# Designs tried in a protein design chat: VH-VL binders against q9vpl3. Part 34

Target 1, 224 residues: q9vpl3
Amino acid sequence: RGKINIQRPKAPHYERARVVAVTQPKYPELPKAKSCFKTRAERTQQQQENPYNEIIAREVRNWLDHSRLVAFFHLSSITADDIFRVRVQLHKQNLHLKSYGSKIIEQAVKNTRYEAIVPLFHSNHCIVFSPDPEKTAALLRIVRRVPQMVLLGGIVEETMLSRNQLVAYAQMPGLHAVQAQLVQTLSQAPGHLIQQLQAHQNSFVQVLDVHAKNQMNEETPKST

## First folded at step 1 (VH-VL)

Design d35 (framework fv_ontamalimab)
Fold by ESMFold2-Fast, scan of step 1:
Structure d35 (fold): chain C 224 residues (1-224), chain A 123 residues (1-123), chain B 112 residues (1-112)
Amino acid sequence: as target 1 above (224 residues)
Amino acid sequence: QVQLVQSGAEVKKPGASVKVSCKASGYTFTSYDINWVRQAPGQGLEWMGWISPYNGETNYAQKVQGRVTMTADTSTSTAYMDLRSLRSDDTAVYYCARTYDFWSGSPYYMDVWGQGTTVTVSS
Amino acid sequence: DIVMTQTPLSLSVTPGQPASISCKSSQSLLHTDGETYLYWYLQKPGQPPQLLIYEVSSRFSGVPDRFSGSGSGTDFTLKISRVEAEDVGIYYCMQSTQFPLTFGQGTKVEIK
């Protein structure tokens, strides 16, 4: 409708924009009168000096150091009755479900080989520990029936594995040599693993949003 | 109270497709997987695949891979098995069956079965 | 695929006498989680299969105590201590240690 001046730079409104651009100050802005530089450092120091957090952090380090299987999950809302039933089934297989705050996890793994896992705990989470890596298959079978628990990845024989690598490990025969070979073959740098785990978490959130919208419209979710 | 009710018998010509339904009642439909098992006349049981009504995840037997599609409608608590490019050797009774309650045991065996749907493929 | 082989294929039993059915798998059914996923089903004429025994030896709800399962690895047995008229049908073993789920070819049990 009418003449559009977008392709003509010498239109009247371009003159106005040029004047504004030329008169903008080029000098860097002065620092704010009040300083917030020390807020994060103060919080970090308070967390380190909290005796309760340090006691629980030691418990987490103990679980990590004495478990040959550690699995990380995103946890959606679940009833007390349902989580109790899950704990009972897991306990029968020597699998121990634990939940810790993200700050306690960070305190526990700071300056350790496990520090790369911290970003996984930004949202609701839980962890399953076991001294028996052969129980990975049992773990995945049990949690497959718990839609509120979504596997993000884990640690097997001190090697960090993505969700797909854990699934592959669970499908191997219960032969120590074969499983050790698979773990070595699938091992990856912590940075790459964390990127994969974060991508899976983001994809799951998107899937949940689509599912919720489909459920509101009373339509069956598509199977792909 | 827990029950699986299947659709009625079908007679099809070779090359046609068939869609069998399995309506669940008396339990939380999304908490249990539905398996499909067929039985040809005078023969044993053959597993065809399973579907999770929770997320629509499926796993099909290699023999029917590419010809079968399993779906679930959570609004009606009904699972479906669609088998295409029918052959005379697809003549069988088709059963749907629920996985056992995992709170009490393994999730991979069937405890509640539908009554069966006879599918006859003949020229 | 794991192949399941049953023996005998048919069995005729006098009422009140014992019966046993053997099931052999081509590979061990011991899962990496330490469980053995072997099941026994009974299919009566014109009916769907019904679960009798789960995980080798556990009786399903409502199953009479005259039914018992045993075995390990690749060799499994279903025993009926005293066969009754209601026990007539075809018995199947099934494994779920590995997908695809596979069944034995069946054992027909009849009363003399």
Scores: ipSAE 0.005, ipTM 0.461, lowest interface PAE 11.7, mean pLDDT 77
Fold by OpenDDE, second read of step 2:
Structure d35 (fold): chain C 224 residues (1-224), chain A 123 residues (1-123), chain B 112 residues (1-112)
Amino acid sequence: as target 1 above (224 residues)
Amino acid sequence: QVQLVQSGAEVKKPGASVKVSCKASGYTFTSYDINWVRQAPGQGLEWMGWISPYNGETNYAQKVQGRVTMTADTSTSTAYMDLRSLRSDDTAVYYCARTYDFWSGSPYYMDVWGQGTTVTVSS
Amino acid sequence: DIVMTQTPLSLSVTPGQPASISCKSSQSLLHTDGETYLYWYLQKPGQPPQLLIYEVSSRFSGVPDRFSGSGSGTDFTLKISRVEAEDVGIYYCMQSTQFPLTFGQGTKVEIK
């Protein structure tokens, strides 16, 4: 009695196979089980609609609206401990280090004046916020010691600055100092103008006097 | 410039209601909460509550709970505080203030204030 | 509710002299997130309050460097290194560690 190979049953006779094929109940194809795995698109959409993301986006907007100094950094292979250390150092200077997802940033700045910053957030990044633009120099001093933090640019007094411009800004005397200097310069200008105007007037008067004297001398007939 | 501009002074009788408005400008209205703080004559500051224009969520101080309603109109960027069943001790300058949090979470601080609205409750 | 107690309630200071205001809380203002949410406000005469210090020691934008905040837990201090005429008003500490938000009684600072 030949061992019935249960793993490879002999194909039925052709005629039987035909009958079986025709009599097999055609069950409606079970709807392909929707893969329990959300497509990347669905995940992305869900992330966008996450109420939590909205909350964080609001936070980002709050920081942007309140801060007079914003600096954007790329982070390269930095440890949590290193970030913490930097955060502490920055905090001592009233500088606040934050990190947000690119999508959150996009959501936060959408249809705002800050929309131009979105391209800066393609990789790991952090943002430093400060209410004091005078802390720019302090910020740069601290982050120079952190090679993992690469300055990309920033916003100072509602003006977007490149990396080079931000560095230049940090080297400038404070806005108040510049303003004071400007005021001083302007205050001196009128005095100088007045002096110049007076000098010309005085010179003119002198010339007229000389001319008048000369005319008087010519009109005195030489009493021969 | 970020500003909060409040409605004018009000004189009310006991038992009446007062509605104070606070119009916000210069920032995204839904990004900040609006707090209400009052100050009785010669007294300190008393927090009344906050409203989130974003979702309409409110939190009222227990002392005014049941008598106060805070609302926000995002279309006009205006917050409202309605105080009912007015008493003499409700006489105060009422301030709206913008609140935000530097940390992700529930604590708020007030960085921008309205000019204040004097509410006088007198018989 | 967290009770905030300020001392003194009034302070008369000669211009150019330092001033110090204490604020004590009935419980620790250290939040679970590791931050301490104490704030200092100044209310100048006829004006709304304005923020001076946030989170114990951080100076708000536009606030002069003569203002400094310090403290931890339940004890906090606002210091003015050199009092100026423009510093006249009522100073309030506020906590936002928990609701309800609560203020100190206020400290009136006057110039002698």
Scores: ipSAE 0.000, ipTM 0.477, lowest interface PAE 12.6, mean pLDDT 85

Design d36 (framework fv_ontamalimab)
Fold by ESMFold2-Fast, scan of step 1:
Order: sequence, then structure tokens, then C-alpha cells
Structure d36 (fold): chain C 224 residues (1-224), chain A 120 residues (1-120), chain B 112 residues (1-112)
Amino acid sequence: as target 1 above (224 residues)
Amino acid sequence: QVQLVQSGAEVKKPGASVKVSCKASGYTFTSYDINWVRQAPGQGLEWMGWISPYNGETNYAQKVQGRVTMTADTSTSTAYMDLRSLRSDDTAVYYCARELSGWYEGFDYWGQGTTVTVSS
Amino acid sequence: DIVMTQTPLSLSVTPGQPASISCKSSQSLLHTDGETYLYWYLQKPGQPPQLLIYEVSSRFSGVPDRFSGSGSGTDFTLKISRVEAEDVGIYYCMQSTQFPLTFGQGTKVEIK
């Protein structure tokens, strides 16, 4: 039989509500007055200076400042239910999956030590934050089951790490080995790291396009 | 690092109850669900039930429904399986095994097993 | 309940030769979330079972690359490219697509 009558439970209602509540950005109620026609300049000014964007940018700055682990991912097409399941699993490990528009991220990191990460967010992306860098191994274990999320790199203990360096960090036992890796990373050129992360992102997108087309061709046989 | 340590062997008479413990260490207890699996002598594996230490949610196999209660104590990182009205066909090695909650990556770590013998 | 059927029930292999175990389910194991929750475990004599393969084809940490899983729908296969002495034991497939979770009968692998 192809029918599944009794499925393993998805997140219960209260857990779902709790995850939504804790992952939602805080924002004040902003009145949306349906005002009369405004000039192009006034309309453009209102759109560019949306107060909500500054509130969210401030939230992003707080996450960056208070997280000892930040991981950057390219995010391919994924259903709302699938991303919700990932968010629930990450939250149980004190890992917080956030998605922000590239303009908001640029606004958040402008004039900060993290301004160099802006190019990573020119395509679909998401970020995972945690106050605990020891959760890097748990993070990578969880996301390896999500082919739509591709690790680009991250920041651990305020040090920028490439994808390979972050994977190596996750596999290191204890503080002593981790310190050795961080010393090595500190000797790397920041510009080179950003270029490497962008190259990985572009290469992966190309691979996904080829893979998707190949699967479509194989799943739809002809001459039958 | 990750360990699931179970309580010692038990010998019970028919009609008695048994409570098996499974003490977890080396990971965040509430991030993983605990499954209970038994194995009668010379037989295969039989799933008994599941508990989420995160919210106390349980699901039991129909064969033992009404006779089994699974609990988890987050303060001691210990899961328990209480099986009542024991019969001779409950004689088995009982295992606890952890599974990443909601992700269903299978039972990655197992306890050493607890032998429960039911005889008169 | 989903019934899991393994073949063969026992297998004797010369060291270094390949082995193949089949697992068939009475219903499709494709979950509504798009994943297939099929697992392979090895139980060595006197030990608890250990995870080898999860979600049909993903190798668990520390599992040698001589183990591989494949399949879809109702038909699944575990292959060992070259059987070593340490691979002796009973192999079980398990589905967790729906409750109750169910196991195959087991396949005993021995060395000749």
C-alpha cells in the first residue's frame, strides 16, 4: 500500500507556537494608514526610510554582537514546512535560524567589523546564530540533512572562518585544538576569504541547476 | 562522550511490574527523543514506544498499550520505561536508544540493554 | 502496520567478497515531507544494535565506505562491497515513516 495513515508526528501545536514566538523579530505596531496619493519623491522617501527596516537591522546587530557562533548559508527553494522543521531542530540546540533581506543586512553591518560579509547575501541566504560555539558540530549535523542549505562559512569567537575551516572547527575536540585552528585562521587575508566564500556559493548554484535538469529528464521518460 | 546507561537485570514473577532506567550523558537531553526497543531470546527487534524529553509527548506500540508508561526526568537526564502486568512473553533484553528530535535520523546511540526475565 | 521483509535470512560470505541484503516494505516509506525514513542497523554478538545507514543511503559517522544503501518506495538494498570479519552479526532494516516503527526479521551474516 502507498497510503500512509499514521504518520510520525510533526511539531505539536504548542511547540510550533513557541518556536514562532521566540524566532519572530520584535517590532512595534506601525500604523498602515491608507493615505491619499503622494508625490513620487515622498513615496520613495517613505519606502527607503521604512522604520521597520531599522528595527530589524538593530535586531541583526544584536544577534551578531551577542553570538559566539554565526554560520552563513546559501538557501535554495525550500517549503515553509521544511524550513519550519529545521528551525525547530536548531532551536532545541540553542541555534537560531534567521532570514533577512540583503538591504537590511547591509544596513545592520555598515560601519562595523562585519561589513565585508555583505557580498555573501546578494543571493538567497539564511544565517544561524548561537551564543555557544561548541554547538558548531550539532549545527552541521542538523543541516547536512537539508540539501537546500549550503554552508558558505561563518564567524566563531569573532574570527571569520571559511567553509572548510568551520567544518574542521566542528571536528576538533576540546579548547586547545580549537585555539590552534583559530590562530591559523587569524593569519589569513580577509579579502581572500570573502572571495572564496562567494566562489563556493556561485559554483553550488550552477551544480543545483544542472542536477535539477538531470532529475527532470530522468523522472519524465518518453517513448512509452 | 555520548552514553546511555541502563539499569541492571531484573527477574520478575508473572503479574509484577518492572521499571527500567536509561541515564543519558554527553549531550543536551531535551534535544533527542528516547525510543525503547526489546529483543526476546533468539528473536528480532520489536519497537515498544517513544518519548520526547522536551515536552513529555509519548507514543506506544499497540501490543503494550495500556501496560506501559514512559517518562523522562530532565533534572537527572534519565528516561524510564514502566511495564506492568508482566507475562512470560515479556522476557527480553530492553534497549533505550536516542533519536534527534523531529529529524528522524535513526537511533544513533543505544544503551547496553537491560535483561528482564519473567518466570514463576 | 508496515511489514518489513528481509531476504535472505542468513548469508555465509568468504572474507573480501561482497554481500547484498534486500528489505521490502508492505507500503511506500515516502513520508509526506518528501523524505524516506528507512534505516539499517548491525547487531554484533553480545552487543546492542548500531546505526549503519539512515534515510536509505546516508552513511552514519564512522561507518566504513564499503557499506552502501539504496532504494526507493518499497524496495531497499544494503550492500557491503567486501565483507570483513568485523562485519559479522545480524542486520536489520527499520522504517520510521509511520507509527508503529517496525523492523525486518534480520539477516545473519557469517564468515565461511
Scores: ipSAE 0.000, ipTM 0.432, lowest interface PAE 13.8, mean pLDDT 76

Design d37 (framework fv_ontamalimab)
Fold by ESMFold2-Fast, scan of step 1:
Structure d37 (fold): chain C 224 residues (1-224), chain A 122 residues (1-122), chain B 112 residues (1-112)
Amino acid sequence: as target 1 above (224 residues)
Amino acid sequence: QVQLVQSGAEVKKPGASVKVSCKASGYTFTSYDINWVRQAPGQGLEWMGWISPYNGETNYAQKVQGRVTMTADTSTSTAYMDLRSLRSDDTAVYYCARSFTYYDSGLGMDVWGQGTTVTVSS
Amino acid sequence: DIVMTQTPLSLSVTPGQPASISCKSSQSLLHTDGETYLYWYLQKPGQPPQLLIYEVSSRFSGVPDRFSGSGSGTDFTLKISRVEAEDVGIYYCMQSTQFPLTFGQGTKVEIK
């Protein structure tokens, strides 16, 4: 055709992601002789041939391509009711909370400029997408009420930002031009950014260890 | 460009109420919390509380709990602090200041209003 | 409440000489998210406070490089490498790790 759609399509609706998750295909059983004690290589090969993962990976690429704001979170244990309430609050602000396996994230970002983020998703995680980067402040305000979600960093206007840089971006005036200038100023080399994001994750783990120690010592509180 | 402009000086009698306004401009009003900080003549800074214009959530300092109400009008980008049952020790300059939330405070209170002098005298 | 204690309370400095202000908190300011929410403000005569340093050591936009912050846990320091006339005022540390937000009592910096 001579007509080209120059308008960027909107990110897919929440319902589509839910339908895809519900229609997850069942994998055929391997022959009995091999199914009892699969080698690591056999397990890996079976996972690589899963057509469901490619469908979801394609959806993740669609979200990345059509979102000007992407935020990455570590996710601790949270009830289905609580995460649903968070998702509803986020949706009202055009923020879309998604959860994907680390293998799916790897497939989605493979051979893209974001491939370096894969190590961030080896633990429990979730991602928030939005076509509107001015909603970063609303995102962080909603998430502060959810201690199970810990901000690791994000992507704004195709630029990777650390947690502190994303927080700084959120604190700028809601004028698009001013926020774009800040993103340009705050941008970092991919290698350095990944190290910084991992440092925040490690700092969070250290804080959790301190809280665990305090929890165990609570039986004999000492303060003098 | 980013600024907070407060209402003018007030002189009140003990037992009266005062309502100070703080008009925000140059930024998305709902993205920042508004803090209220007072300073008695010749003394240091005392935090009174904050309000989130995003959802109306408030947190007040214990010393003023029960006498203070903070509100925000998103249609006019204006925050208000209403202090009741005024005493002579409420005489102070009252500042509004924007900040990100305490959980992700980042820059702290980076933009301050010019201050509103409230004098409580008989 | 977290109590913030500043030392010294008053400081007279010859222009061009360094100045150092200490701020101690009654408990650790390390938040569960791994950040330390300590801030330094300067209040010049007749003006509202202005932010100098956020999150212990990050210099706010437009703040001269002669200002630096450092510290961890409960002990924090603001240093001015060469004090100038425009640096006169009262310096406050503040914490936002826990509500209520609390300020130090202030340190008055004057030029000799």
Scores: ipSAE 0.007, ipTM 0.448, lowest interface PAE 10.7, mean pLDDT 77

Design d38 (framework fv_ontamalimab)
Fold by ESMFold2-Fast, scan of step 1:
Structure d38 (fold): chain C 224 residues (1-224), chain A 121 residues (1-121), chain B 112 residues (1-112)
Amino acid sequence: as target 1 above (224 residues)
Amino acid sequence: QVQLVQSGAEVKKPGASVKVSCKASGYTFTSYDINWVRQAPGQGLEWMGWISPYNGETNYAQKVQGRVTMTADTSTSTAYMDLRSLRSDDTAVYYCARGLEYSYGSWFDPWGQGTTVTVSS
Amino acid sequence: DIVMTQTPLSLSVTPGQPASISCKSSQSLLHTDGETYLYWYLQKPGQPPQLLIYEVSSRFSGVPDRFSGSGSGTDFTLKISRVEAEDVGIYYCMQSTQFPLTFGQGTKVEIK
């Protein structure tokens, strides 16, 4: 008789199903059902792996749903102390600076009207939320002293706006109705705004590339 | 040591174009807008427009719209103002000046030393 | 466009005496963010303009305390408590509350 400790799994076939949940690379040659299909057990394992991501994604959806002003920024290297000071200044104006990972943003906006914003978060970023769109002017005033934060665009009254459209909105006189009309006049569909921002980004990169090449060519002085 | 240094004086005939440069140093070039202001001989200051070096966005004063192009080269920290179809009333000293990003509620500091552009036949 | 009007257009001052320059805007310069974007510049002969006062009443770095700005809405004043020889030049007010940015026509200050 010896002492034996044997652990029995509760679910039938659980021991046989012990596999690491692995995301298969998506390739054109793979059948869509096979490349995307996951068993209930595999989906449960994936949820257990990163349960906090869904909680944070729900927080992001809540901010988007309850904010009448959302501004998107590229964020360059900045110290924790410096960003904390900016956060405090913004909070005094009911402006809430939040940073979320790209995967969390994608998860939060998947299957929503905001899905088009995902490409804006390919690099380091932060977002400012406010229930008060009249605070757009205060927001721009504060971030002017923070060169590490570069405005990319935003959403005002559920309308997607480019950087210049947000600046124009901020410069409107204090009549709320006039500001609302301006938003409607300046508005772009989310897809069109993303295309415009990507085009500006590509144009900027091309200008830098052409200029850098021209600078290298100009290193050779004209002989005559 | 924040500084803006402009190109030298230009003399042009009516119908020609002029390109003035403004080289920035001592700060992050993409974090501030560059404004252009001109001053005709014995007259006051006239705002011409601004450019954002970050993304190349511009906003021009109505009087010069269609004849002016403002550009910025971030690799050399240099802004440019190209004014076409020159007229005798374009004779002025042209200044570049650093503004806060977005130029909304902006003040101008520093200013370039100025570039004299003379248009005469 | 907002029109900026300065008075007087020229001013001759005995050294050590005070000087006052008025700037009036065709529309209120109070922005929706609660700030008033009015600025004062001094252009000395042969030099670019230099910032003296920002946002109505704040002295820019290095500006002597004899300079002060005041006002609200459409009426603004720059005061020099004791004019010195180095204060000679043309003074301009500027608004950046709305585009296009506009300047006053200038006030020439010279020593008597």
Scores: ipSAE 0.007, ipTM 0.488, lowest interface PAE 9.5, mean pLDDT 77

Design d39 (framework fv_ontamalimab)
Fold by ESMFold2-Fast, scan of step 1:
Structure d39 (fold): chain C 224 residues (1-224), chain A 121 residues (1-121), chain B 112 residues (1-112)
Amino acid sequence: as target 1 above (224 residues)
Amino acid sequence: QVQLVQSGAEVKKPGASVKVSCKASGYTFTSYDINWVRQAPGQGLEWMGWISPYNGETNYAQKVQGRVTMTADTSTSTAYMDLRSLRSDDTAVYYCATGDYIWGSYPFDYWGQGTTVTVSS
Amino acid sequence: DIVMTQTPLSLSVTPGQPASISCKSSQSLLHTDGETYLYWYLQKPGQPPQLLIYEVSSRFSGVPDRFSGSGSGTDFTLKISRVEAEDVGIYYCMQSTQFPLTFGQGTKVEIK
């Protein structure tokens, strides 16, 4: 069931979305009802007592080490039914959508060459893994239909790539040698990935703005 | 390299206005918000507001609300803070600050060198 | 507004000795996304502030491992395991969980 509802107001920048969340209206004077919401400290304590966290961190490391394609996404508000539909479509293409808490990801990549990706996971996020880098084109085609998922960058054949570099890689059909050369040519030291992600963040903001404008007009232009 | 370069020191009389500039380089100007923070002599840090160069949205601290205007010129990658009706307690070093790429966070890991604004009779 | 209170306001330490700074918020800094947006900055004389710790406990790039942050909810601590001469300055905690962004009043660290 479910449906992907793309009708929504203008999406704010990440920093502005943060501001909106923390500036929600205050309600005066009523005694605060007891909440079942757990504090961060309570959740952290439960996680420390649970060995499950280390098992999941090892799983994340295995996915990173054995996947030839890893793509990172920002995930806007989306229903469970909608994300399930996306997961099913991706799975048909041997693309595995996973969501892990930021602390699990930090634990998994700490002291590894992937440590530079940790800042990507401070907000809502998800990761797609695949053993087959030829599926990058299929991934981008599927995600184009899911406005709540915005590509941030990824890793192809152990090389960190920005969104634009992944798009370029996806446009090299059936030529493994050419794709390998492209990855090598586009690759940058891990430190330079942050700068490329800043440029990609601008593209992300533009994508959100275009989507919001199209939704406000109740017409979504289609590219051919 | 990421760098924020601010305009030079200003001396103003009470009731005057001051406009401080902050030129950004080494990153995509529209990708990150610019915050303004001031520090009175011998005092702590006080947040004044932020501007998004992407769409010009602003959010100002209540203490300066109505007297401050923040703008950004994307063609020159320069942000501006215009503070009007200056009072002696506006005497401070004014900093612009932005962060490196960190979602949902305001670390302010890059700061301008500061602009001293002195308001004297 | 969230009020940030630091203790002590001033601290004189012998080189090589540890130092500890407390930061307390008037309200919980836990955001609805599960993160706690608490930061520590160092301002050396005549310089703008520099980031030391973000999100309570994460050390910023290039920050020595003698600096560590901890805490949750409303109580946070910055520890320096062995204070060096270059660590002299004023330390500020900051929160970005709620607007306006607010800083502690600062803790001056001097070498004795």
Scores: ipSAE 0.000, ipTM 0.401, lowest interface PAE 17.8, mean pLDDT 75

Design d4 (framework fv_ontamalimab)
Fold by ESMFold2-Fast, scan of step 1:
Structure d4 (fold): chain C 224 residues (1-224), chain A 121 residues (1-121), chain B 112 residues (1-112)
Amino acid sequence: as target 1 above (224 residues)
Amino acid sequence: QVQLVQSGAEVKKPGASVKVSCKASGYTFNSYGINWVRQAPGQGLEWMGWISVYSGNTNYAQKVQGRVTMTADTSTSTAYMDLRSLRSDDTAVYYCAREDTYGFSEYMDVWGQGTTVTVSS
Amino acid sequence: DIVMTQTPLSLSVTPGQPASISCKSSQSLLDSDGYTYLYWYLQKPGQPPQLLIYEVSNRFSGVPDRFSGSGSGTDFTLKISRVEAEDVGIYYCMQGIYLPRTFGQGTKVEIK
């Protein structure tokens, strides 16, 4: 369906919390290693219920729901200094690099429209979030220079896109309507549909070409 | 093996047009863009433009704007450069070169063998 | 358009000796993303150009470690620690920060 949910007017602190979550992400401190002197009931309770994981899973759901651009990457061996520099570069473009455990990702997307992403997170991975889908080009430009990050796919305007479809989206001009149309076209079955649309465009282009030639004497180059 | 194979040499008169082809093999054609770069005899490299194979978007150098059209046919994995209104200073070897479209890469990693275009009366 | 200026235009080197080529751009090649869009290509006699160095200092796959790139902003250098017979050709720097992409005039490297 491709459209994001229209948000109802919300209390100011909710909108502020959403903006802060998108622009200034913070991880809760990981609990320290605990004593091994726990009862069997406490161990069973800890294994079955982890409120920390649920809190982080909710954070992931919030990122997914409030980001119009989400990109998934496989992450190979990289130094902490190098990933920090990448994160800083991305942040300057309002792109937020996050790493979450596979179990947390699974918990976050279970029973949601995003459940299909789970197989992408079998090993080391990371995710980039942004409220601005026009930053897809900037994202791919930055990440292209980080060989340790391999693009797997993403979500743009609630539409799942493959690696190649994200690349195509990034190459579109910066007009929102044109980019939204591309997303719809790319998410549809290719082949006959794409060829039919291209045939119609070619016919239209020929009509424009004839019209332009008829008015050739009156037209001046436009500069913007 | 990743390769770009170009069409054969052309000899044209001033005012004619030439269409150079560049056939790709050994990789996913629509995942890479194609640059066109020319080199006049004994001179350096001059960028003419590029095409995003998947999107069809093009960008041309100002010196050839209005005279050049770059296209790509994904069914045959072939890129084309059509240069019109040829002048003697268009005499050059024309290269096609692959550019990774993954993140708007600015470098060309695989080049065709070149097509010599001679423009003389 | 960004103008790329190379020096020297020609260089004759005894085999095994080092060589250095300079490239200067008319404006900074450093983008807001923190990367510098400067590339080096080698064109051997009778062959198309081949990529040597991308983004100032990164060797392309298969390029020998005797090649190194350095620089920042508007001033860049390509160094060959020990020139071999197969290194003969014309070296070009290129900027990719803005369209149109532009090349330096080229530096011809020959063996004495």
Scores: ipSAE 0.000, ipTM 0.449, lowest interface PAE 12.8, mean pLDDT 76

